# Ledger of designs, part 134: miniprotein binders against q9bqp7

Target 1, 240 residues: q9bqp7
Amino acid sequence: VPQNWFPIFNPERSDKPNASDPSVPLKIPLQRNVIPSVTRVLQQTMTKQQVFLLERWKQRMILELGEDGFKEYTSNVFLQGKRFHEALESILSPQETLKERDENLLKSGYIESVQHILKDVSGVRALESAVQHETLNYIGLLDCVAEYQGKLCVIDWKTSEKPKPFIQSTFDNPLQVVAYMGAMNHDTNYSFQVQCGLIVVAYKDGSPAHPHFMDAELCSQYWTKWLLRLEEYTEKKKNQ
Below, E stands for the ipSAE of ESMFold2; O stands for the ipSAE of OpenDDE; V2 stands for 0.75 times the mean of E and O plus 0.25 times the DockQ between their complexes.

## First folded at step 10 (miniprotein)

Design xb60
Fold by ESMFold2-Fast, scan of step 10:
Structure xb60 (fold): chain B 240 residues (1-240), chain A 88 residues (1-88)
Amino acid sequence: as target 1 above (240 residues)
Amino acid sequence: SPERLEEIIRKLEEAVKLFEEGKIEEALDILWEVLEELLELIEETGDPELYEILFRVMDALDLIDYGRPEEAIRILEEAIRRLEELIE
């Protein structure tokens, strides 16, 4: 049986700034095509435990809110997340974009929650930018690539709404980050290397956000798990 | 079943100890076993109090993933206390 192993880090790339790198953050548009996204791979390869958790959470929420209330709740959570990402992209974008920002997008409790994290973020390299792993044949749309406390990171912004958080697999958040990292490190549209990840959980009430930093070793460990999920997805697709 | 609740308590206690020792992956494996056992028990008994325990364990998983093991341990200890009350 052939062993298909692919490293997360590209030995031909440096994590140092390159003179050929653009001075403004990259924003490569996601082109819809037939190859799977990171999100699709993860959704299609949920464990039976994850599926049971999601189903039971759904049943619980419907009992609490009714079917119409549940639909409104989930739509609102999605909209809040979308607005949070739009606000962060605006905040981290170049000076020209800042002049056109909508003040109302910047006033949420989620934005207040991340203020102390943003103080440690600099050197933004990419925002809401498409990545593709040329060899492994998957795509993604990452939130942000920037230095956090001096280290270049793929940064993923998450929202949490107390007391009724939307339940998602905790194992999938690190997998999402490393999947984007591995794709970017092997995508010809980018010339730098990312070795670290950061998951930032922001709170609706403005409570201080929790940063979860992933060093190179931890990223390598989750990369191995991502490759297993990608393999599972590929096998399921062949057998359909 | 008091015996099944006692087994879940033992697994949660083991998971707490593993988190305190920094053995995160081993502890997480145990928590996923606990979630599966709680879901089976809920389906068999229909006991609504077990949903509270289930959600506490899920919250602990989230906290561990985001690098907050101290808070996760507290939630798991509370889940253990609640389960002990259900046995009694």
Scores: ipSAE 0.007, ipTM 0.199, lowest interface PAE 9.5, mean pLDDT 78

Design xb7
Fold by ESMFold2-Fast, scan of step 10:
Structure xb7 (fold): chain B 240 residues (1-240), chain A 88 residues (1-88)
Amino acid sequence: as target 1 above (240 residues)
Amino acid sequence: SPERLEEIIRKLEEAVKLFEEGKIEEALDILWEVLEELLELIEETGDPELYEILLRVMDALDLIEYGRPEEAIRILEEAIRRLEELIE
C-alpha cells in the first residue's frame, strides 16, 4: 500500500497548542471490540528472525529455569513492566504530590534509570490513552504523549534486562510507536498532531535508560513498514 | 545458490566497513537483512553450516549492543570466511 494513500500525518492538524485543548492529560479508555489492536497485528505478523530469536531465547531459559521456573520468570517480567508503567503514569499525572513522586523514584531501579529522560519531559497531553485509526481500522493504547526536549512525541516506555543502545535492537517498538501516532493523528477524539516518537528503554539495575528519538522522516519510514504488517495481518485473517 | 551466498558476503563486508567507520546503526540494518536471508536459505537447503554462521552473526549483534565492536568485527570476518568456503 502506497504511503501517500494512507499518510501518517494529518495535513489538517497542527502540532502547536490550541486554546481549545484540555489542560488535563487525556485518558480515553480502551473499548474492546472486533477491531484488531496494534499488539495483536504485530504478534500475528512477526518476522522469521523474530520468531527464531524468541524460540531460541525460550529454549535457553527453559533449560536454565525449568518449565515452571520459566513461567514464573515471564510472569514476573510482565508484572514489573506493568508496575513501571503505573509508576510513570503517576509521576507524570498533574494530580501527583511531590512526596508520592519521590517515593516512587526511590523504590525502583527502572524509575531511577529514566530520571534523566523525565527531566526533559513536559507538556503532557495524554496518558494511558486509547487511539483508533478510523480509516485503517485498528486500535491501540499508547503510554504517553508529551513534549520531549520541546518536541511533541508519542513516548513508549520499555523495560529490558539486556542493553538496547540502538533502535534496531528494539524490534517492533518503532512500528508500535508510529502505529499509535498514525491512529491518534486520525482519531476524532484528539485535535493535535504528533510528528515524533520516543522509545525509552529502562534498566532494572538503574543504569541510564536509552532514548531512541524518531524524527518525522524516520517515523514516515517505519509507517510504511507498519502498513505492510497491517496488510499481512488482514490477509492472514481472511485465510483463517 | 552461489549468487545468494555472494550477496550475503557483500552485505557482511559492507557491515564490517560501516562498523569500522563508526556508522553502527547503518551496519545493524544490514546485519538484520543478513539474518533474514540466512534464515531463508536454511529453510530451503537445511545446511547446518549456514545455521552455525547464523549463530555467529547473532553473537556479533550481541557484542555490538554490549559495546564490543572490535570483537563483533572479528566474528563477522570469520562468518565471511566460512561463507566463502561454502562457494569454493
Scores: ipSAE 0.192, ipTM 0.662, lowest interface PAE 4.6, mean pLDDT 85

Design xb8
Fold by ESMFold2-Fast, scan of step 10:
Structure xb8 (fold): chain B 240 residues (1-240), chain A 88 residues (1-88)
Amino acid sequence: as target 1 above (240 residues)
Amino acid sequence: SPERLEEIIRKLEEAVKLFEEGKIDEALDILWEVLEELLELIEETGDPELYEILLRVMDALDLIDYGRPEEAIRILEEAIRRLEELIE
């Protein structure tokens, strides 16, 4: 066990609504500074397995599509993911604020894919909101904090071309979720506690999205792994 | 080394048994561990046969995600036989 372990949950906080809680979901802007982001830490500490899989995928795609085709494909994947997140933020925000913004965003196969998940989502408390772990010194931008089937969750929306019915196939996504959770639980901009995570993998053809629910025990297990990645990142930076 | 190859074979055999029993989550945990160990051996040895076996294990993982466990099991059994040949 590392000497500088920190808990994921904050014993001074509750997941129950507080009278001082805002009436609209929080959306704290992410401020750029020297403090590393969750995505930066994970990208800089990829395992050999992850590096190999990424390079193999790139080589296969370039062989199939050519260099120009690969650039177009990756650009389109990025744009589709961005539009999916924008659509979900719109759907989960107060109806009068965002309903008329762009109906084309709301009609993608990815949105059809998540309909059955969205019916179980309520009590939205944060959307596209910045989190900072003040003690461990990392930041992040989480997608959503809301109740899923009655449990307050950090919810991360993902798109995939291939089925991902098992959490093992989602790579660093569980680490990303618990990193956001631990940060939020120790961030003075928030007053509540999150103990559960949810990774939702949506599909372009409208096939039902796969929800990967993470209870408190599973979150604690992934938190341990996130702390190791954060430690690895910190050591690499000292040696640069 | 032969000892590390035998350990990988043991894990693959355990994963196959778990898939056959429908314990997919447990089997996947072991299979991802095998993938990591194969990558470490490839980095150490540069053995192209280990690389080919790695690609077959990756095919099996894809087949599981697509709901084809019987085909995945056959590929994993092929991988086991190929690893056994490397010891011999």
Scores: ipSAE 0.378, ipTM 0.764, lowest interface PAE 3.1, mean pLDDT 86

Design xb9
Fold by ESMFold2-Fast, scan of step 10:
Structure xb9 (fold): chain B 240 residues (1-240), chain A 88 residues (1-88)
Amino acid sequence: as target 1 above (240 residues)
Amino acid sequence: SPERLEEIIRKLEEAVKLFEEGKIQEALDILWEVLEELLELIEETGDPELYEILLRVMDALDLIDYGRPEEAIRILEEAIRRLEELIE
């Protein structure tokens, strides 16, 4: 699919704050649908390299922890990620009044890891909000839309045990971000334009998170790759 | 077969050059292409030496992420020599 038939940016929209924009961040619920999610499209179109790396990692971890230990480990990683996202939503929501239990979550190493990033985040417009590309027929649930260092970004919060100082090591994360961006820019529930992305990789030990900023040109490059993955998904579904 | 090995060697040599020039992101893009090509050859040939070379290239990627590019370069140079031996 040619990029010029399905552009990532919408020329009818501005990234500047609109006086009619709500002061409270948008949180549109994800509706159950037959339409594929961004995560499903990416999961069903993994490259041979990604499949090999995932299976090798699984085999190594099972050898170290046993099958039950691996299951517990992956459940714990999932839970930590969920708590990290919940804590960030709480921190970034102006309507939040924290209870003692919620405040304890805010003291995690992952939250310490992102402190230097959070000081540069302002103007939050959406949190844990559903997006749908009405023409390309895919949906997603994005983490955050806010200004980072003065640029309106789709922000994706990630946790990692391994350092990820280069965007190339984040696998499909850039594709996920631009897929959300393109959907939001063409979703009637939103009125603004996002042209930048940010992947923030946080660490459990509190080591400084690695931000991967994607400007408009880089987002356009990843958008072309996302369209190829979406086309591959559609073709695979026709051949089932 | 020999032509495909020569292509992989050429890409690894370019990646080493880019790492030496401090162009890490460009070098990483090439290494991911090398991983794909090695996996395709392993699937076709079943050659255990290609599998070992693949694991070494993966080690180099890890070293880059840990901020150790000089060690990554040494591993990639070893991988190049091992691939050349498969041709010769």
Scores: ipSAE 0.388, ipTM 0.770, lowest interface PAE 2.9, mean pLDDT 87

Design yb1
Fold by ESMFold2-Fast, scan of step 10:
Structure yb1 (fold): chain B 240 residues (1-240), chain A 94 residues (1-94)
Amino acid sequence: as target 1 above (240 residues)
Amino acid sequence: SREELWERIFELIEKGDKEEALRLLREYIEKYPDNPLALFIVADLLYDMGRPEEARKVLERAKELAKKTGDPELIEYVELFERLIERLLEELKK
């Protein structure tokens, strides 16, 4: 039962713009460190059910596609996700050159899928930017911090192909978002505070993306669960 | 009780005590009929024990329960497993 916990929101910060805010979105590079990433913490603390499902999915996909086919499939999924994130960064960054935007504005189903969400996104504050929680000792690379329907959010872009098993559970997606949020709110490289999250699931066939908005209350609930996963990670690390 | 029983089932699976895991899963499903993952694990154990026809029947139940409870992720796992079992059962026919 954990008695020690850290707040997700920083009472010293505001979500309102101030004179020290940069005019361009922040893009702090992720530095290689021994400090664990959000993704690694979540991967190392998966439930036995999650591990079981992922192991069975991998075994059965290999039986269906062959080892080479499975490698090609996973490489393709990774590449599609990477290109989707690159395209979104280009679209949302006002400082990108026209030529660079043209290269990343390929007609893809995923980009078509998110068009209606993008209409409600403005005031971009950070893109593909590193966060670190100094006291809790974890790092991450967040996709985007911007206003969604007037609320400053940590926004996480997800791709979903033709109906297939997801690599990470829907439950872990909210944990990832709040982990980035808590880190950013306590990272000296940032001066503002974010209190809301948004998970956007985009579809390869261009079907309208599903937005999952997380208000401050919901973020606080998932933050408590993230702290438990982080504690579990720390304990497992001691026992190995 | 639900969490304790669930943890015990996975301990048995890790130890390779498939028969005992199956017995506890049946007890779990009777007490908690709203978990489609439990049916998926039953099908997995039956398949590993050389009982693919029974596994197929349980997977049908898992899929319908997953649709009813709104678990689209598990439906994808079930459909992949169904395709493999159907292929195996077809190969067993002369």
Scores: ipSAE 0.554, ipTM 0.859, lowest interface PAE 1.6, mean pLDDT 83

Design yb10 (at its last look DockQ between E and O 0.51; V2 from the best seeds 0.59)
Fold by OpenDDE base, look of step 11:
Parts: C-alpha cells; structure tokens; sequence
Structure yb10 (fold): chain B 240 residues (1-240), chain A 94 residues (1-94)
C-alpha cells in the first residue's frame, strides 16, 4: 500500500462532461521545470530485471547491427513514432486548425493500422497537452483525451513492429496512462474528469491496431502501482 | 526468496561472475523448469562465455516456452540471440 495515498479520481469533478464539447481541443504547453515527468519516474524506477534485459538487448542489437547500424535503427524508430504522433494530431485536430496536411505524414502503415480505432474516436478534448499533478509533484504530456466508443479516455498511441495483443505486453504504458489520468483529474487547467484509459498499439505493416481498454477498476489498480513507483522515485532522490 | 535470488544473479552477472550466475540459474531452473526468462538468460550467458552449442540447446527450450507465454518482447529477444548464436557457430566452423 502506498504511504502517500492520493485518489486517481476527483470527487469534486462531475463524471458527466459538461455537454459543451469544446470546439477546440486543449493543447497546454509543457513547462520544463524541476518537476519530474511521468516518463522519468518510470525510467528511474525500473526493476533490476527490466534494466538488465534492456541493456542485454542493446548489447545484442549492437552485435547484430553494429554501432552505427544500431544508432540508425534507434533514430528511425524514434522518427517513425514522432511522425505517427504528428499525423494523429493532424487527423484529430479540427479542420479549421489543420494547416496543410502533409499528405506524406498520412501515408504510413501506422496510420492505416489505427483507422478502425479512429472510427470509434470522437469528442476530442485534448491533444498533446501537458498535465500537472501539483500535490504528487509530477508532470506529463498526454497524447489525446477523447471518447472511445462513447467513453471518455486518456488515449496513448504506441508504435510497434510486433504484435502486442495483451496489455501486459505494453510494459509501463498502463502506468503512464493512469499517471496522466490522475494528473489531469486534479489539474486546474482541465474542467472535466476521465475514468478510462486506452492504449492503442499501431503496427508498421498496417495490420489492425490493438486497442487495450482500461476501465475505471483497472485504472485504479494501475494507479496504486504508479503511486508505489512515484514513492520509490522520491526516496531515491532523497538518498542522492 | 525468489526475488532475492534474482537480485543476486543479476549482481553476479554485472560483476562478471558468469560461472556463479550460471550455477544459481541452473538451480533456479531445476526448481522452476518452465521459466523462459531464466532459460533465456542462461543461453545468453553461455553465448557470452563462448559456448554457442550449449547456448543453442538451452535457447530452443526458451523459445518454445516463450511462444507458449505469448510474450512478444521475449520472443524477439530469443530470436535475436538465436541469430547471433548461429552466426558465431558459422564463424567457428571457418
């Protein structure tokens, strides 16, 4: 049990989004401050096993590809992810804010992969928007807040070259999603609350993306795990 | 505890004591024979020790178990190591 328990949901906020669909999704800029990001917390609190496996993977990839090949691989993966997020932001943004859609950004296997998910996405409330949890002292940049199949979700888009059919295969992504949810639900910049999460794994080959829906109960379970990771991070920083 | 044993194994590997790490991993596998991660680490250590034939045998079992668990990351890692082992075996035949 976390020592510093804090709720993921804000009882002061109504579960019913005020019917005024904001005409424009929120895009709050991330302020670079001394406050740790969700990503930083998760990276610094990885288990010894996780760290070991990642290091071994890196070493073996370098043996296979060479040092330059591995750098190129890593750069390409990063670039593909970035372009995918940019394309999604463009697709999900209102038409009035659509600068000239770079048609080249839309021509990707990842975009093809998520088409069936996008059909079920509506009511976009935030895109690439910063969240801050003032009490728990962490920040993050969430990808999207929208309705998925009629449920308001924090949506996190991931790219993969390999199928990830199970939520367990998404590593710390569920923790990231609930961290964003908890922050948003208590961030004064947001007037609404989210109770669900969605992780979408898009595939490079255009095969149908896997949606990993997280209901309120599952979010609460992962929230407890997130709080434990945050406490571990805080303790590590005190000992440095 | 199981967790303490894993911590010790990783510490040994980090220190470069691969032989003692292998010993502990083998003891672990005897007790928990259906752990694909443990088998994978054994194969990986054997590869690092220049024992690719032994690594291959262990990795085959790891691969079968990994497929049963449906862990795509572990499967990918197993396949990567498999390619490296085969490359090393080919080099040793020249």
Amino acid sequence: as target 1 above (240 residues)
Amino acid sequence: SREELWERIFELIEKGDKEEALRLLREYIEKYPDNPLALFIVADLLYDMGRPEEARKVLERAKELAKKTGDPELIEFVELLERLIERLLEELKK
Scores: ipSAE 0.676, ipTM 0.914, lowest interface PAE 0.7, mean pLDDT 90
Fold by ESMFold2-Fast, scan of step 10:
Structure yb10 (fold): chain B 240 residues (1-240), chain A 94 residues (1-94)
Amino acid sequence: as target 1 above (240 residues)
Amino acid sequence: SREELWERIFELIEKGDKEEALRLLREYIEKYPDNPLALFIVADLLYDMGRPEEARKVLERAKELAKKTGDPELIEFVELLERLIERLLEELKK
């Protein structure tokens, strides 16, 4: 149990649709600050198991591919993920004029993989937008906030190939989503309430993406685990 | 507890006490035989210690269990270590 519990949902906000909600998705720029990011907190509070697996994976990959081969492999995986997110932002932005590069990225297997998910996504409220939890003092950059099958969700797009497979585990992905959710629900730049999450894992070969939906109860369970990770991070920082 | 034993194993690995880590891993596996990751860690430590024949035998067990539990990330890691063990075994023949 966390010592400094704080609610994920904001009782002063409505989760009902508002006619005055912006028609254009919000895109608040992430401002560099000393305040830790969600990804930094998670990276600095990895379990001993996660640390061991990451270090061993790196060592074994280097043995197989060589130093240069390993760097090329991880760079390519990272670049593909970045391109996938850029393509999704372009697709979901109602006022985006597609760049020539973005048009080419729309043809990727990852984009084919998510087509059946995208048909159920509407009412986009935020894209590549910064969130800050002013009380708990953390920041993040979320991928998307939109309705999935009629429910407003923080949506996180993932590629099946990961640059560091044992860092962004399935366990940490839900923590990332609820951390963004809790921040947005208490961020003065936003006026709406989000209670659900969605993690979408896309495949390079175009196989249908897997949606992992998180209802309000599941989000609350992962929120408690996120608060423990944040507390651990804060204590480690003080003992430095 | 299960979690305390698991944490202790990694502490020993961090300290470089690989033989004691292997001893506790054997104890853990006897109590909790359904964890393919524990078998994988044994195989990885044996490989790291220059014991590839023993590593190969344990890794085969890890691979079988990982396929039954449906852990694709672990299966990929198992196959990576499998290739490295085979390379080392071929080099030792020469």
Scores: ipSAE 0.675, ipTM 0.908, lowest interface PAE 1.0, mean pLDDT 86
Fold by ESMFold2, look of step 11:
Structure yb10 (fold): chain B 240 residues (1-240), chain A 94 residues (1-94)
Amino acid sequence: as target 1 above (240 residues)
Amino acid sequence: SREELWERIFELIEKGDKEEALRLLREYIEKYPDNPLALFIVADLLYDMGRPEEARKVLERAKELAKKTGDPELIEFVELLERLIERLLEELKK
């Protein structure tokens, strides 16, 4: 149980965009600062079991591929993830034209994998946008805020092949979403809030992506777990 | 307690006390026999200790249980370790 509980939702905000909201998605730039990122908090508060499994996975992959082979594998997986996110930002940006987009960037198995999801996505409000929880003092960079099947969501795009060991990312994905949600809901750069989350796992071969929808109640449950991780991180930093 | 036992096991592994860690893991598995992750960690330690025939036996059990629980992440890791165990066994025959 967190000692310093804080609500995920802001009762002074609506989850409905005003008709006069900007026609282009928000893209708040990240600023260099001292406060921790969501991903840093999660990485620094992994359980001993998660750390052990991740380290052993790395060592076993190096044994199989060699050190240079593993570095190339990791770099390629990371690059494909970055290209996937860049392609999605381009596709979802209403102000980009075909001439402003690299058509090879848009042609990948991962993009094919999410096409059926994208048909249900509308009302894009933010893309690759910084969030800061100004009370709890953490930052993040969320992938997307948009309506999915009529529900305004923080949407997190994941590839099925990840640069970090798959075990860590699977355990922390919901925490990442709710941390971004809570930060956005208490960030003065945003005039609205979001109560739902969506995690979309895309496949390199183009197979239909798997969506995982998180309603407000589920988000609140994961928010409690996020607060525990943030408290753990804060306590560790006091001892450094 | 279960959490205390795991903390002790990982502490021993970090210190390099692999035989004692293995003893405690086997104690854990006796209490919790349907835990494929514990069996996997035993197999991983045995492989690391140069005991691949023992590791193979334990890993077959871990794989069986991982399939029953439908844990694709663990199954993929089990298959990686299985390939490495096979490689080591082939090298030792030469």
Scores: ipSAE 0.546, ipTM 0.866, lowest interface PAE 1.4, mean pLDDT 83
ESMFold2 (binder alone), look of step 11: mean pLDDT 80; pTM 0.752

Design yb11
Fold by ESMFold2-Fast, scan of step 10:
Structure yb11 (fold): chain B 240 residues (1-240), chain A 94 residues (1-94)
Amino acid sequence: as target 1 above (240 residues)
Amino acid sequence: SREELWERIFELIEKGDKEEALRLLREYIEKYPDNPLALFIVADLLYDMGRPEEARKVLERAKELAKKTGDPELIEYVEFLERLIERLLEELKK
């Protein structure tokens, strides 16, 4: 993938709401195909640093918990993260029936952790929605597109336990966000422009979540790095 | 360059040349003092090499810098390694 031939922002789109925007957030389903996902590209192109940290974390966790304990721990963390995302989708959806169905999911420490962030979130335009970059041929499933403190953002919700099980996702979170952003900005299923990102790290004990805001300049810098990762993925696949 | 030095450090770690990796990490930290991850890696290598007292000192620096730079993800790794170091120190003092 040639550097800078593919812009992250679409000059034909606006980030401002218009009267024809739907009141219900978009939820485009992810369809199976041979096109690689953002998460697969990132997992297959991990840096030596990321591999080192992941291996060290695994070794130390196994020493602490045993092999079976480690597997149980990672399964539980994955389930907690999934439930957190389900709860956030329910909270941010205007549909009362969905919120009622997920009552128990709304009571976690992670939800308490993000309360102060949620107060600054409005104008939700997409939830758990598929994006595809037609020209660069990758797909993704983004968590949320909404206004954070008046700025339209791709928002990625992360859970944190001590230590984190998915270290490649934590280090590549900015790349993941801009990959979704670039895809959405060039996906015919969407009509608006996103120029900002937000990574929210929520804590199990309910301590205040940490927001990592990414302005347009920072997003452009990470977009260049994402294009390099995508190029690396394509080259690795070609040479197999 | 910064990236070339960073990659070389990890190559040395992969090869098991931990002393040389530590030497380059110290040079990296002197030149780029705002990276708490570099301090964490130093502490991790020191722990791995059976030098937990030195690891503890460096890890404290990593914790302060991570808190200052707003890296909550790294703080969790720091706290985990901190617990491992304290356990090892208790065992060694028996």
Scores: ipSAE 0.185, ipTM 0.602, lowest interface PAE 3.6, mean pLDDT 82

Design yb12
Fold by ESMFold2-Fast, scan of step 10:
Structure yb12 (fold): chain B 240 residues (1-240), chain A 94 residues (1-94)
Amino acid sequence: as target 1 above (240 residues)
Amino acid sequence: SREELWERIFELIEKGDKEEALRLLREYIEKYPDNPLALFIVADLLYDMGRPEEARKVLERAKELAKKTGDPELIEYVEMLERLIERLLEELKK
């Protein structure tokens, strides 16, 4: 257990819709400052196993593709992920104009992959929105907050190619989700409570995406692990 | 403990003490035979040390165990290393 343990859920908040809640999903811009992001905390506190696997993957890919081929491969994977997130934001956002939609983004294999998941998603409350935990001093940018099969979730969209380019994100995905959840639940810019998470892994070939649902108990378990990573980061920073 | 032994193995790998890391990995595998990642790391170290024939044999065991335990991510790493080992073995014949 972390020495500075803090609860993930806020007892003053409800997951029920408030009459004063906006009908348009929230999109609070991320304001960079000296407060660390969830991604930075996780990247700076990777386990020795994660570091080993990432370094070996990079070394082996460079041997297989060459340095230029590796650079091309990783750039393409990054761009595909970015386009996938842009397409999802467009699909889940209220329609504004047809000119603001890229039809090519909407027809990707990744979007085909998530169609069956999207049928179960409703009540979108936040998209590409900044969260801050003022007490624990971290920030993040979450993908989506919406109801999945009737439960309000922090939803994180992931793309997968074989082999996967960055393994550290795979191991830390649950920690990322609960970190955003805990921040949102204690961020004054939001009024609702989130108790569940969902990680959706989409495939380039259109194969059905894999949903990894996280109930409240599982979220609480990963929250404890996130607090340990945050404590490790804070201690490491003091010793620099 | 299991976790302490696991961390010690990675400390040795990081320090470049590959022979001692292999010794502890063999000890770890005897105590915890259900971890296909441990077998993969053995194969990876053997490849790194210029022992591709030994790496190939251990990697086959890692692949079989990974399929039984349902670890598709590790299977992708195994297949990548398998291709590199086969390439090296082909080059050594020339």
Scores: ipSAE 0.424, ipTM 0.781, lowest interface PAE 2.2, mean pLDDT 83

Design yb13
Fold by ESMFold2-Fast, scan of step 10:
Structure yb13 (fold): chain B 240 residues (1-240), chain A 94 residues (1-94)
Amino acid sequence: as target 1 above (240 residues)
Amino acid sequence: SREELWERIFELIEKGDKEEALRLLREYIEKYPDNPLALFIVADLLYDMGRPEEARKVLERAKELAKKTGDPELIEYVEILERLIERLLEELKK
């Protein structure tokens, strides 16, 4: 149904190790541009249902916690997520740069939560790295590209206070993952092909994280949905 | 169609026509009883309209259906609304 079809996978690329591939994980900085980010596209194309739920949640939380309490709650959630990503980048990078004193409290449960998944992660190729789809004109900042159980994946790390045992409960996360994948597969800064995705939902209480593995077929299905969201965004921008 | 009815319900909510939205939600739920979100929206509107006892009954149904369908994200919204309803019910006793 998307009018601007483009394939997610690049037939010119392989996911097998190449001698020309860098030995150190790539970390290409995100350049601010007029080109929209994946997160902006998704935020600007939410369904009426998603908008309704988000607005009601905000209103109800403010009624429960007060305006200041709500701000504190959302700031804490954001900070926990940020520190979790910083810890994972440090753990997966050959360069250990994160100070241990700053690592300890709020993110310790999340790090405990992902231990069983981390033991199956190897061959890290990119960390906190920018991707750009040169033809479809969007950018993104992905968390990680590494092998998970022998499969090269775009890996997205998520924090949650409540269980998310089904991929459907992660909403736009699958779209975000395949958007990064499609961009990377066609970005000249990268030489390899990614065909799989992994969304890892970590829990504050240290309960085992839920891995949501996306094979090539599932990635292709979500890619079509991403293209529709990108098309909607582009049409809205032209008609402003 | 199911999608057209669903969109119409949100249009009515946006316009502030809560009674008509509730009427269409009732029709929707009778036809499509597998959507816990529809029950949640009924409870949310009833709370917003100052009908917390009715809201509590519907919200309990939404919670049970959400557990069966595996929608843990909706359960978070349900729990927030549960706390607000119980708080309102306690205030009304005073």
Scores: ipSAE 0.440, ipTM 0.792, lowest interface PAE 2.0, mean pLDDT 84

